# Ledger of designs, part 19: VH-VL binders against q86l99r1233to1411

Target 1, 179 residues: q86l99r1233to1411
Amino acid sequence: SNKESLPFRRDVIEKVINHLRENSLDTEGIFRLSGNMESVRGIVKSFAHGEPNLSFEVHNISNALKHYLRSLDPPLIPYEFFLMLLDARKNEDAETIRNIFWKIPSDNRVVLTLLVDLMVKISENSNVNKMNSKNLSIVFGPTILKPRTPTLDRMALMTETQLQCGIIQTFIEDFHYIF
Key: E = the ipSAE of ESMFold2; O = the ipSAE of ESMFold2 at other seeds; V2 = 0.75 times the mean of E and O plus 0.25 times the DockQ between their complexes.

## First folded at step 4 (VH-VL)

Design s25 (framework fv_adalimumab_6cr1)
Fold by ESMFold2-Fast, scan of step 4:
Parts: structure tokens; sequence; C-alpha cells
Structure s25 (fold): chain C 179 residues (1-179), chain A 122 residues (1-122), chain B 107 residues (1-107)
């Protein structure tokens, strides 16, 4: 992979999520429609310096957040929870998913809670923004939840992707039970 | 240099199946959404299907839904279109196209393959 | 589905002329519009994306403008190699839809 790994900055992520909560709920295709590539790169660079530049249009900021989250190593949901979450989702076991969530380290858990809360609010406004829980799960499933060693088998990867998306969809739909 | 090379086209009878392949090189294939776009002889462009970077999102034009299946193999840098229950109106040049945006599709098509002709006729 | 209508369907102009092609969407697509050039027997080539952003390697005589429902592609000084069919395409909402094409010929 040629992507640079960025450090986990809770303060930066919180500021970006709060900005999107205030500015993106009515935006059609939020997180789906692409921003301007040069603007996105500039915003991500500002994250690395600890001072997020939020003066750009909302699609640029949302895409910068996606890029930043995908660059995290370890990912927002640490590697050790990957297989157990996928297994719980395969069994449609929301109680086990909830129990696993509460074992996630506190900084990661707080950021995950803010991110999922944003996704809940976006999905509640899907009549306007056209982004429901399924759409958001496709964006964030493989972004924040991934294996330490990439899955190379095509059929296994397709099954894995469905379960990763399913976990995020469960987080959104059962938010008040899990979080 | 980005290259997309389609293969698998040919003459096929109505009701039969055909599988198209697209071999990609010159970019990190796994990071981009991919599309199939077709063009009937002497006609305009028609979008057929899209697949996100990770196969998590797949969409089809109404005219092909239920008959065509798009898939990808990121380890092989390859995109596929399985075409079942072919009809005369599916006759077209089929282009493999790369989405300009990474991951979830939502941009223009910055690179296209040369196309492969599919002729559905008895 | 969002319908894309191009005008004119065809035109003939002289080398050096300014050529304008319009594209109208049946509902607002913001700036999520691309323009493609297709020469006879060849695959389409991206000219403009995001309504007005020129793709790398495309001659500066090509430009795009517009937002919402009305868009224009302009060739400031038509050259012989510009003989082609031009297509607009919206990527705001699935399914992606193309205009019917505008054929540009030299008279």
Amino acid sequence: as target 1 above (179 residues)
Amino acid sequence: EVQLVESGGGLVQPGRSLRLSCAASGFTFEDYAMHWVRQAPGKGLEWVSAISWNSGSIDYADSVEGRFTISRDNAKNSLYLQMNSLRAEDTAVYYCAKDMGDDYYGSGFDYWGQGTLVTVSS
Amino acid sequence: DIQMTQSPSSLSASVGDRVTITCRASQSISSYLAWYQQKPGKAPKLLIYAASSLQSGVPSRFSGSGSGTDFTLTISSLQPEDVATYYCQQYNSYPWTFGQGTKVEIK
C-alpha cells in the first residue's frame, strides 16, 4: 500500500466530527460524493499538524475525515476486536457486539461514539441527504474496522466486507442499546 | 501509465451468457470504484453497472438488473461483468471505466478501456 | 432517473470558431457533471469534471461552466482534431445518466 499512516489525534477527530454535525446533516451525498482532491489533501495535512482547517466546503471536509480514518494504524477499532465483531454480526448477536464495544480503549470508544452519533443523525435526515444506515455502513465499515493482515481471497473478502458493513449498520440502528 | 484492457466479447445467441473481463494496470486498483459503460452501434453512452473499491456497494442500470453481475478481484487487478439471458438490445461495445474518486463511486470516469464488442444475434 | 438533454444534437463550424454545447439536467445536480469527447472508433476521453475543472492533458481551449441544471461546454477556437461527439454525464445520483451527445463537424 502507498498510503501514509497518520497518528491517532482524538482532539482533531472530535473537532472535525463536531464541524460536520453542525454543517453536513442536510448535504446530499455526504461522505459519498467526492470533494476536490487538492483541497482534501490540504485538509488532511492540517490534521497531521494538529490544527484542522475547516474553512473548506463540507464535501472536502467529510472526504478528509474518511481519508484520515483510513490512514490510522491501528484502525479506530483496534485489530484485536476484528474477528470477534465479525463473528458476533454473523450470529446477529447485538448483545455480544455491545459487550465488545465496551472493551474498546476509552479514547477510541469516545471517538467511535461521536462518529456513530453523527452517522445516526445523518441517517435520520436521509429524506434530505439521501444517506441511510446502509449507505453509511459501506463508507465506514472497512474504514474503521479491518484485519491486521489484508484478506487476499476474493470470495472471503466479499463475505468479510458484508460483515464489516453489517457491524456499522448495527452500531447505527441499535445506537441507544450499544452506546 | 493507466491501462484498462477489456476482453471476452464476441458473437452470442439470445438467451445465452457471456463473461467480460477488464485487466487494470498503472494505478492502485483496490483503491478505486469501477464501472461498465456500453454503447450500441451508432448510439450514445449508457451506464451499465458500478462497484465500489471493496465490493460493498454494487449498482445496476434497470435494463440489466437481475441479468448482469459485476464483480472484481483486487488481488488480480481485474473487473468482471457476467452477462446472462442476453437480448439483441444488449448488442454494444462494452467499456471498462475507472472512477476518478477513490473508494465509493461518485465522480466522473477519468480512464476508459478500448472496449470489447458484444453482438447478440442468431 | 435524472434526464440529461444536450443542445444542439449536431453542429458544423469552421476551424477557429467558438463552439458552445449546452446540457440540461431534469433536476439539480449541483456541479456533479462531466464532459467527454469521443472520436470515431475510439473510447470516450474525459475533458471536464465537476462542471468546470479541466482534466490534465486537455487543451486549454476547452472549458466548462454552469451549476444546478444548466451547463455549457465551450471550445474557444475549434481545431480539426476536435471533430467528435461530445457527451455530458451527471454523477450526482444513481443511475448515472448521459446526454444524447452532440456531434461536432467541420464545414
Scores: ipSAE 0.013, ipTM 0.589, lowest interface PAE 8.1, mean pLDDT 88

Design s26 (framework fv_adalimumab_6cr1)
Fold by ESMFold2-Fast, scan of step 4:
Structure s26 (fold): chain C 179 residues (1-179), chain A 122 residues (1-122), chain B 107 residues (1-107)
Amino acid sequence: as target 1 above (179 residues)
Amino acid sequence: EVQLVESGGGLVQPGRSLRLSCAASGFTFEDYAMHWVRQAPGKGLEWVSAISWNSGSIDYADSVEGRFTISRDNAKNSLYLQMNSLRAEDTAVYYCAKDMGEDYYDSGFDYWGQGTLVTVSS
Amino acid sequence: DIQMTQSPSSLSASVGDRVTITCRASQSISSYLAWYQQKPGKAPKLLIYAASSLQSGVPSRFSGSGSGTDFTLTISSLQPEDVATYYCQQYNSYPWTFGQGTKVEIK
């Protein structure tokens, strides 16, 4: 009954993203390779309390950000934008994707901008860190963009996942156009 | 501690079906990709199938494509392999394995179950 | 498919000996290589990932090196509990493939 709610903390997320921008661009498998589970959980809890603990190894911090974003309800990209973004991606309509982006609430939009800018910088260094836009889209697509009512149909889930990943890949590759 | 426990193996005739299960504990199952790896008696290791954390991505070895179906139930911390149209060459110990990386399955296997023997013979 | 070839197929050494096992990929796999230890009757255990990173809890006598197509697993001082078959595995390209294994025995 007393489930701890994880609040959306823009300032906390900004501090974490800035730390990763300064410390992780050369790190192989950033966001993909696992951190220590206990450390990651502790860091995520520190996000909820407004004082991010950044004294841990970089994989712990990156995984904590990923899991914190994944735990948000509503997700970073609010539920009302899910179907319209997937439809725009299916139609390869970058202009509509840009128009939808600018309708996202300001705190969510600022965080999304910082996160995608980090992903752009990581992907530009993929020769060293091995994380290109496709790799990052697999991590963040289902994490920040998800339906209100998940499907249990395997084929529908695969189709949705491909479109979710496609949206994040579009954000990275067309960053200067959309953001 | 991390534990993976396979079950469902046994003796089956060619052309029949078998379903393997893997029960996971000691880690946040829903955050990791999972694999099935097999080993024929006295032989080496062969990767069979992989599934991403949310079932959105699934891949199979060519030898089992169209016959085997991998699935997971994150609420039950369980991984499954439905094996149809079994052949003698599918005879092996089947291991459940955890991907070292989160979300997607492009890494080594940091934890393995004890394995379950599947024998396909008349 | 990327073929992984190990050498030797088997070896016998004395306790305290330095043991080396090599693994060759048919094409470049960068550093995307893992080493596993499989003791008789047991599941494989991860020893090394990313060609040279030691898995937590694995004794420091185990080490990995190499990149591209040529890789080596070294046991600096062989112990009785190291009797096992050792496998390399590439995870650079689908499908993931394993070497044929190297059996390590004590004389």
Scores: ipSAE 0.082, ipTM 0.660, lowest interface PAE 5.8, mean pLDDT 89

Design s27 (framework fv_adalimumab_6cr1)
Fold by ESMFold2-Fast, scan of step 4:
Structure s27 (fold): chain C 179 residues (1-179), chain A 122 residues (1-122), chain B 107 residues (1-107)
Amino acid sequence: as target 1 above (179 residues)
Amino acid sequence: EVQLVESGGGLVQPGRSLRLSCAASGFTFEDYAMHWVRQAPGKGLEWVSAISWNSGSIDYADSVEGRFTISRDNAKNSLYLQMNSLRAEDTAVYYCAKDMGEDYYSSGFDYWGQGTLVTVSS
Amino acid sequence: DIQMTQSPSSLSASVGDRVTITCRASQSISSYLAWYQQKPGKAPKLLIYAASSLQSGVPSRFSGSGSGTDFTLTISSLQPEDVATYYCQQYNSYPWTFGQGTKVEIK
């Protein structure tokens, strides 16, 4: 990506997640449907400056959160946890996933907890919003969990993507056990 | 402002290969899933293949599975379709199309290229 | 695969008429349906997404409705520039599938 990394602002992310928790649970395709690209860029800039502009349509806010999270370097789940989480998911080992979660730095862990709690609430409303745990995992897997150096091997990348999505799905479905 | 420009089409004999390219501009190419959609002369639209923003998820229509390969180069804002073992029924205008949704392919196609004609004939 | 059945195959109407095109999915697709307009020799253009959301720049005479399996595209007052073939497309599940198209002509 040629985009520069943005500063990690826990307070901004918490405000944005709280806004979405209040305003997006019944929104069809939340996080799936794109917003207006110019609006999204402007909102992301407001996040970087510490003053989130939340006066936009909900799809613009949700996409701004995705872009902001994707721009983080290191990612929300730091690089050192990538391979160990993929291995635990491959083994369907929720206990190891829980142990790894509690080793994540506290600010990242709190943000991850709020984000996954939002995903749980969205998935519980999937009868209305049509976004179940699998759908949300496809959106957030590669966004918050990624390797320091991406592989150029197509099959390996596809396998990694399946596991990244699987980890987020496990976070949602086993939320009360892991978090 | 948003533009998709296909190239690489032409006349080719059955059993041979052809590679299509799509040059994207006017949007952040790396953020969106991309598709190939084809249309045989005088017929309707048929989805061919999709690739996620990071190439981590790829899918094909049954009719092309095992013969076609979709790929992308985010640094060059380019999408590709490698077409092997071409058949007469692959004759169509091939469009590259941008998914409206970010990240993964699961939305409508908000921008389309002009198309490039592939004719498979002896 | 989800099959999309579109009707009618073609229609001819007068300028100012209300035109209705229907699309039926073989299984529930919620509201994950798009409508496209294709003029001769041109690429398709997105008109409506999420069954009822009008794409930016598309005239308000176009509207979409429906959910689940039954969907409708309506042109409230047909204009000469609306002569085209219209396609529905489901994006609920792989593989993505299109209807066969409806050709709209003016009498």
Scores: ipSAE 0.045, ipTM 0.667, lowest interface PAE 6.2, mean pLDDT 89

Design s28 (framework fv_adalimumab_6cr1)
Fold by ESMFold2-Fast, scan of step 4:
Structure s28 (fold): chain C 179 residues (1-179), chain A 122 residues (1-122), chain B 107 residues (1-107)
Amino acid sequence: as target 1 above (179 residues)
Amino acid sequence: EVQLVESGGGLVQPGRSLRLSCAASGFTFEDYAMHWVRQAPGKGLEWVSAISWNSGSIDYADSVEGRFTISRDNAKNSLYLQMNSLRAEDTAVYYCAKDMGEDYYGTGFDYWGQGTLVTVSS
Amino acid sequence: DIQMTQSPSSLSASVGDRVTITCRASQSISSYLAWYQQKPGKAPKLLIYAASSLQSGVPSRFSGSGSGTDFTLTISSLQPEDVATYYCQQYNSYPWTFGQGTKVEIK
C-alpha cells in the first residue's frame, strides 16, 4: 500500500466523467494525446482537494483523470478482485465477470459503471476519435485493475497485462450484459 | 531535455541475431508508447515496430514480423529490439523514437535517438 | 498498405525562396500526416503533425496544409540550415508509411 497515494473521491470522479461525456466523445486521441504537463499536475491536485478544476482544454482534463485513477491505492477495482477477474477473463467467462462486478463495493462500482459507460460512448465514435475498445483497454486495464504485489518477471507481467486489458475490453464490449 | 540513445548495432552475419537497446531520459518513459524506425543506407524511412506504455499492445511491420521482438523495461527506462534470422535487407540505421501520444501509439514521432547502424553481411 | 508519394524527389533553390513539397496518399488519411526534416548524418526531426500543427521549437517559416489525399509542406523563406531531406508520414492506418523523401539543396 502506498500511503502517499490520493484518496478515492467518488464525487470528484463523477463530475470529471460527466464533463468528459459532454465535451470529449469526438475528440481525437482522448485519454491518449498529451495535455500540458504542469496543467495536468495542477488539475490532479484540485481533484485531491475535492474541487475539480474543469476550465482547462479537454486533453488536460482527461489525462488528469487517467493519472488520478492510476495514483489510487487501493485501485478503483479493489485488490481482492484482481486474481478472480483475471481467471474469469482467461476462461472467457463473462457470467463470472458479471457476478464479480456486482460484488465490488457500491461507490467503486458506481464509478466503474460511469467510467465504462464513457468508454462505450467513446468507442462508438472511434471512426472520429480513433479510440476503440482495444485502445481504451490499454489505457485503463492496468490503471484501474492491478495486483497488491507487483509482478517482477517480464514475461509474466506481459501475460498479466494482456488479461487486465482483456477485462476492460470485456466491460466495454459486453457492457449491457455486465453492468 | 529529452534524450534517446541507441546501442547494440554492428556487423553481423546473415541468419544470426542482434539485440538493440535504447536508453531514455528527460521524460516519464513509462507514460509513452515507443517505436523502432529504420533507414537503409541512402534510402528512406521505414517503421519497424511499436509498443504501448505497459506492453499490452505490440505491432510489427510485415517485413520483420516473426523475426523481431520489441520489448521495454520501464524500471530501467529502456526499449529493446531483439532481431533474429537477420537478412541482408535488414541492413539499416535503427532509430529509437518516442510517440507524441501517451499510453498507446498512433501519432507522430516527436523525439528520435541518434541511431545505431546494423550491417548484415557475410 | 497506404502508399505515400512525394514530389519533387529533389529540388535546388536560393536562400530566401519559397519552397513547396507535395505529398499524396493512395487513399484518404484525413489529417493524420506528419512532416520530418533529416539533415545529412542526423536523425529525423518532427516539423509538423496533424497535417498543419507546428511542433514546438520549429521556425514559423515552416507550415503544412492539406487533408484527405493531398498535402503540402511550405518553407516561406529558405535558409542555409534548411538543407535536408524532408519526409511525410501517414498515421491514419496501420502500418504507418513514409514518403520516399524530397532532398532540398541550395543553388
Scores: ipSAE 0.383, ipTM 0.791, lowest interface PAE 3.2, mean pLDDT 90

Design s29 (framework fv_adalimumab_6cr1)
Fold by ESMFold2-Fast, scan of step 4:
Structure s29 (fold): chain C 179 residues (1-179), chain A 122 residues (1-122), chain B 107 residues (1-107)
Amino acid sequence: as target 1 above (179 residues)
Amino acid sequence: EVQLVESGGGLVQPGRSLRLSCAASGFTFEDYAMHWVRQAPGKGLEWVSAISWNSGSIDYADSVEGRFTISRDNAKNSLYLQMNSLRAEDTAVYYCAKDMGEDYYGSAFDYWGQGTLVTVSS
Amino acid sequence: DIQMTQSPSSLSASVGDRVTITCRASQSISSYLAWYQQKPGKAPKLLIYAASSLQSGVPSRFSGSGSGTDFTLTISSLQPEDVATYYCQQYNSYPWTFGQGTKVEIK
């Protein structure tokens, strides 16, 4: 995307995630269905200013969180952990994934914990909201975990994306082991 | 404002290949999933294939899997469908369509191209 | 695969009439249903998404309702420009599937 990079603001992300935890667990297609792009842009600007505007419909707020997380540089999971997490997932090594998680800087780790906890709660209500761990992993995999240099080869990008999604799916499904 | 313009359709013999293109404008192409949907003459709509915003997720209808390849070039705002081993039953108008959902496909199709006719006949 | 069945296959009504088209899913799709309008020789146009949400720019005479397996598209006052084939589509479960279409004509 040609989006401008935004600063990492732990307090803002925590407020937004707490709002979604309270208001979105029964919302069909949460994080999948688009919001109004003009509203989403306004909400993202409010995040950048430190006072998140949460008075909008839940799809606008969830999309604003996705766009905000995608705009982070470095991403929520810092670049240095990218290849090692993909390698651990490729080897189906949950213990190594857990060990890497605990090496993530504390502010990023706390935010990641809150985000994954939200995803766990959403997936537990998937009979109502239709968003299981696989659906959520597709949304958040490439959003929070990405290489410093974009992968240009399309076949390599497909393999990479499946591993990124696999990491987030592992975080959701093995939450109590890893977190 | 939002436009999807298809090209590449035509008459082709069974067993041959054809490549369809869809040029997008008026929205941030790289942020949205895209679809190909076809319609045989006088028949209803059939979903063919979908691709996520970053090409990391791709799905096909069973009828075309192994023969068709969907791809996109975000720098060129373009969607493609490479059709190999064409059969008479692939004869249809092919539409490119934009998913309402960002990132991953899985929502309604809010904008459609005009369609391009592919006729597979000897 | 989820099968989508529309009723009726075709109908004829007069200008100003209330027209109702139904769509039934073979299993629950919650509210993940869209309605499209297709005029002869033209691409489909999205009318309704999420079963009841009117797409921007679509006339208010169109409305959708339903959840689970039974869905309805209503045109409150049929206009000449509404002559078209209407399709429902579920987008809850892969693969995405369409109904067979309902042709609406003016008598």
Scores: ipSAE 0.012, ipTM 0.592, lowest interface PAE 8.5, mean pLDDT 88

Design s3 (framework fv_adalimumab_6cr1; at its last look DockQ between E and O 0.82; V2 from the best seeds 0.00; counts 0 for: pae O 8.3 > 2)
Fold by ESMFold2-Fast, scan of step 4:
Structure s3 (fold): chain C 179 residues (1-179), chain A 122 residues (1-122), chain B 107 residues (1-107)
Amino acid sequence: as target 1 above (179 residues)
Amino acid sequence: EVQLVESGGGLVQPGRSLRLSCAASGFTFEDYAMHWVRQAPGKGLEWVSAISWNSGSIDYADSVEGRFTISRDNAKNSLYLQMNSLRAEDTAVYYCAKDMGELYYGSGFDYWGQGTLVTVSS
Amino acid sequence: DIQMTQSPSSLSASVGDRVTITCRASQSISSYLAWYQQKPGKAPKLLIYAASSLQSGVPSRFSGSGSGTDFTLTISSLQPEDVATYYCQQYNSYPWTFGQGTKVEIK
């Protein structure tokens, strides 16, 4: 039902991302295919306690990372950057996106950099894992970048979602320019 | 245990409207994309529509686009299909199906409801 | 749209036989392919996803293989309860499309 926000743990996220970098680049559908829900729940709980349990199959660990990131409030990219990033993406303005990135708080920015670096490596191996930059943007767009108050207008929500995904796709494709 | 239960099917005249519902239980409904798939009597399966976890992504088969509207209510664990301007060729059993992947649609369908029959005839 | 073509449209085999059903995509779908079993009067049941991954609870006599455009579902030792129509489905690109189905019967 109601999901409570989990504490932001930079150290936990770094350990999980490093594990996925070492173990998931050849995994088909990484982040796309679901894991075992009870296992995922247990892993997410271990993240909240500061000691990630990485003994599980890789789909369980990747889904735990998704759930953990989605549960953050404020989200990984703080609410105040939402509209300005969407506006910059709408205008296809990578320079403004870069400038906004460097205004993000340092712990969030470091985690975002590690996460996007992982997404770059996954996309470079998409011939094997079947996850290109567009696929990853659909997974992470609304997960790490979202408004404080969701819109009630369906068409506006669809437009926002496309721009959210576009931001993540820009992060992956222009990684060495932005980060 | 995962359960999907469809309702709202029945006999309807061409040009009229019908609304299908799907009640989900046994999983965290808000974490998964959902689909409608139909099957005409004695025929194969046809994908109809998909909706992401937050309703931010929605797609339709060309045959129903502009006439059907998919929606969901995560607080009620319910999926809906509003069917307008119904045609004889829309006659089918309509299945509610859960995407195997989390949040966004793009995987196989790991759970299906029992289906609800929609007959469009005068 | 990606067209999915199954072969054969129907087959009859004996209990214990190895049964092979093929599915061909009109363009590459990588391994984004699922196989479903539909018994008469019932909803479809997922057997295999990602071309070769067996769904939990599905008997090990079912297996899938292939990538790109050519895919195969194999039942290593046909059982009476396997009488059903089998469908392949691509989930690489919208719209998702199914094959026309292969009806499996016992001789």
Scores: ipSAE 0.006, ipTM 0.532, lowest interface PAE 10.9, mean pLDDT 87
Fold by ESMFold2, look of step 6:
Structure s3 (fold): chain C 179 residues (1-179), chain A 122 residues (1-122), chain B 107 residues (1-107)
Amino acid sequence: as target 1 above (179 residues)
Amino acid sequence: EVQLVESGGGLVQPGRSLRLSCAASGFTFEDYAMHWVRQAPGKGLEWVSAISWNSGSIDYADSVEGRFTISRDNAKNSLYLQMNSLRAEDTAVYYCAKDMGELYYGSGFDYWGQGTLVTVSS
Amino acid sequence: DIQMTQSPSSLSASVGDRVTITCRASQSISSYLAWYQQKPGKAPKLLIYAASSLQSGVPSRFSGSGSGTDFTLTISSLQPEDVATYYCQQYNSYPWTFGQGTKVEIK
């Protein structure tokens, strides 16, 4: 597990997402390809301190965003929504997913909307950047939607992972209905 | 400094089992997917198996599926490969490899161990 | 499975020569390709990821190019320490597969 959690900073995440929206839509492998590890760690520290340093090649910024979101506690989608969303996804119930989304706290909803909008724009340009909705859902599913108490049952973990990815894929593919 | 140290290789007869271990240090092990890759003597590289950071996603090469089990213990910074029903064609040096991308496997392998030899012969 | 074919299987060149190795995929892998160097008795070492991105600590004489199905690793000026076998690897889709290798020697 994550040995150190990071604070939620809406203003930082907004700046990072806006930067990526302006600079990454035609970048091949964005969010899938790696950056320089030392640079990424330094950028994540700048996010946590509220002073995002975006003067880096775009893969370093995208990887820093992934790491930062993974390190949030509580996660971007607060813990109390985890089981509700997984159950709604299991039943393929996009209307219930939409209703749950609108119960999420306002600051989290704004950031989630910006993040999923970025994923929609990337996936719409997948002929160039090679990242479709499935690829993006694998990156972000377990990263932003987590249980408070992780299970150690291997089959349950695999099932939860599939559902977590499915929620994010639903957000991307049904963006205009849900958001 | 990232280090991966494999152990548990040896000589076994066909049909028997071995358990390989990989001890990791120099990075936050629980943040990364891990792989096993093998190389038969004098031959090229073959990917064997992958496991995500939390064991929630696991894949195997067709040649080993149903016989090999990958696992990890994040508290011990350790990766494992349980190899059952071994065959002569499983003879290889087995490498532990770190995925360069965080959490889920889908990138290249930025760090490799030095390997452990498994020989399956009558 | 995506088949990765390297050319040539081996080559011999002089110190200072420009060396190229090609790798062809049986279907498009976009830019999800890595190059590895393996010296005798040693584990592979990552040189290039994402077809053209140089791994940290790798000498700048190494470069990669290509996308889709055709890829090239170039050593701009071969050095004695570059004697090794080089492998390409696709990570576009399961199962991940490697080329058969290219052995580089000094004349």
Scores: ipSAE 0.036, ipTM 0.651, lowest interface PAE 7.1, mean pLDDT 89
Fold by ESMFold2 at other seeds, look of step 6:
Structure s3 (fold): chain C 179 residues (1-179), chain A 122 residues (1-122), chain B 107 residues (1-107)
Amino acid sequence: as target 1 above (179 residues)
Amino acid sequence: EVQLVESGGGLVQPGRSLRLSCAASGFTFEDYAMHWVRQAPGKGLEWVSAISWNSGSIDYADSVEGRFTISRDNAKNSLYLQMNSLRAEDTAVYYCAKDMGELYYGSGFDYWGQGTLVTVSS
Amino acid sequence: DIQMTQSPSSLSASVGDRVTITCRASQSISSYLAWYQQKPGKAPKLLIYAASSLQSGVPSRFSGSGSGTDFTLTISSLQPEDVATYYCQQYNSYPWTFGQGTKVEIK
């Protein structure tokens, strides 16, 4: 993939997550429903330049965050943690997942903690916003946890996706143990 | 300028196979789930199959499960539908459709191709 | 499967009339509903997503409302170019299903 990457900007991501925490917990379909694609592209550019423009309807902001996180290289969870997290998930080993999380660089840990806390708060209000932990894990699994070199093997891709989603679901459901 | 162009339709006998293709341009194809939707002549729309951005999640309508195979090639910006064991009931215009949601989380279909006609007849 | 039932199956109205098409889901689909327009001989075109969000480039005379099981597409002032069949579609859960369509004609 020659997809154009975007720089990691902790301060920008923190501002966007805090905005969504204040404005999205009651929003139906947050992170699932689409925004206006023209607006979303412009917002993503503002994130990449360090000047987040949050003067948009909340679905445009949430979609911009998804796209920005997907476009990071290296991803939010650095490449070296990919295989060990997947192995720990496969073995259903939440203690090892927690130990691996605490080895992630501190800037990434802070952002990941804020992002997963947002997902926890959204999922706790799922009777209103209709987004449970499973829904959110599908959105964020492959977005923030990626291999350095993607495989073309169809069965391996399916298994990786299931494990990526499972890691994020574990983060959400066991948040207070892991974080 | 999003474009989706289907090809590969035609007249075939029952029990035979066809492979449909859809060429995509004007958007980042690998970011989106893709679908096949069909419309029998004079009838309404019927969803056929979906594939996630990385082919990791695939779903089929019950009527085609086990006979049709959806696939994609992100390097070629192309979506495919392999249709085996074709039946008269499969006669329809087949559309490829872009999911407006990213990755594999379903949303509405914001862009459609022009369709390609498949006729299954003896 | 979630069944989507549209009403009416067809209608005929004059230019300038307010047209209302309803769609009922057999179970709650929250706001995960889209409306499509299909003109004769053409592919469907997205009008409304998320029950009420207007797709870019769609005229403002189109609007959508509803949540749960009952949804409405409204054309505030029917125009000659709105002659088409309109479909609702749920995307709450597999399999994704469409209503049977509503044919709109000019008197």
Scores: ipSAE 0.012, ipTM 0.633, lowest interface PAE 8.3, mean pLDDT 88
ESMFold2 (binder alone), look of step 6: mean pLDDT 93; pTM 0.934

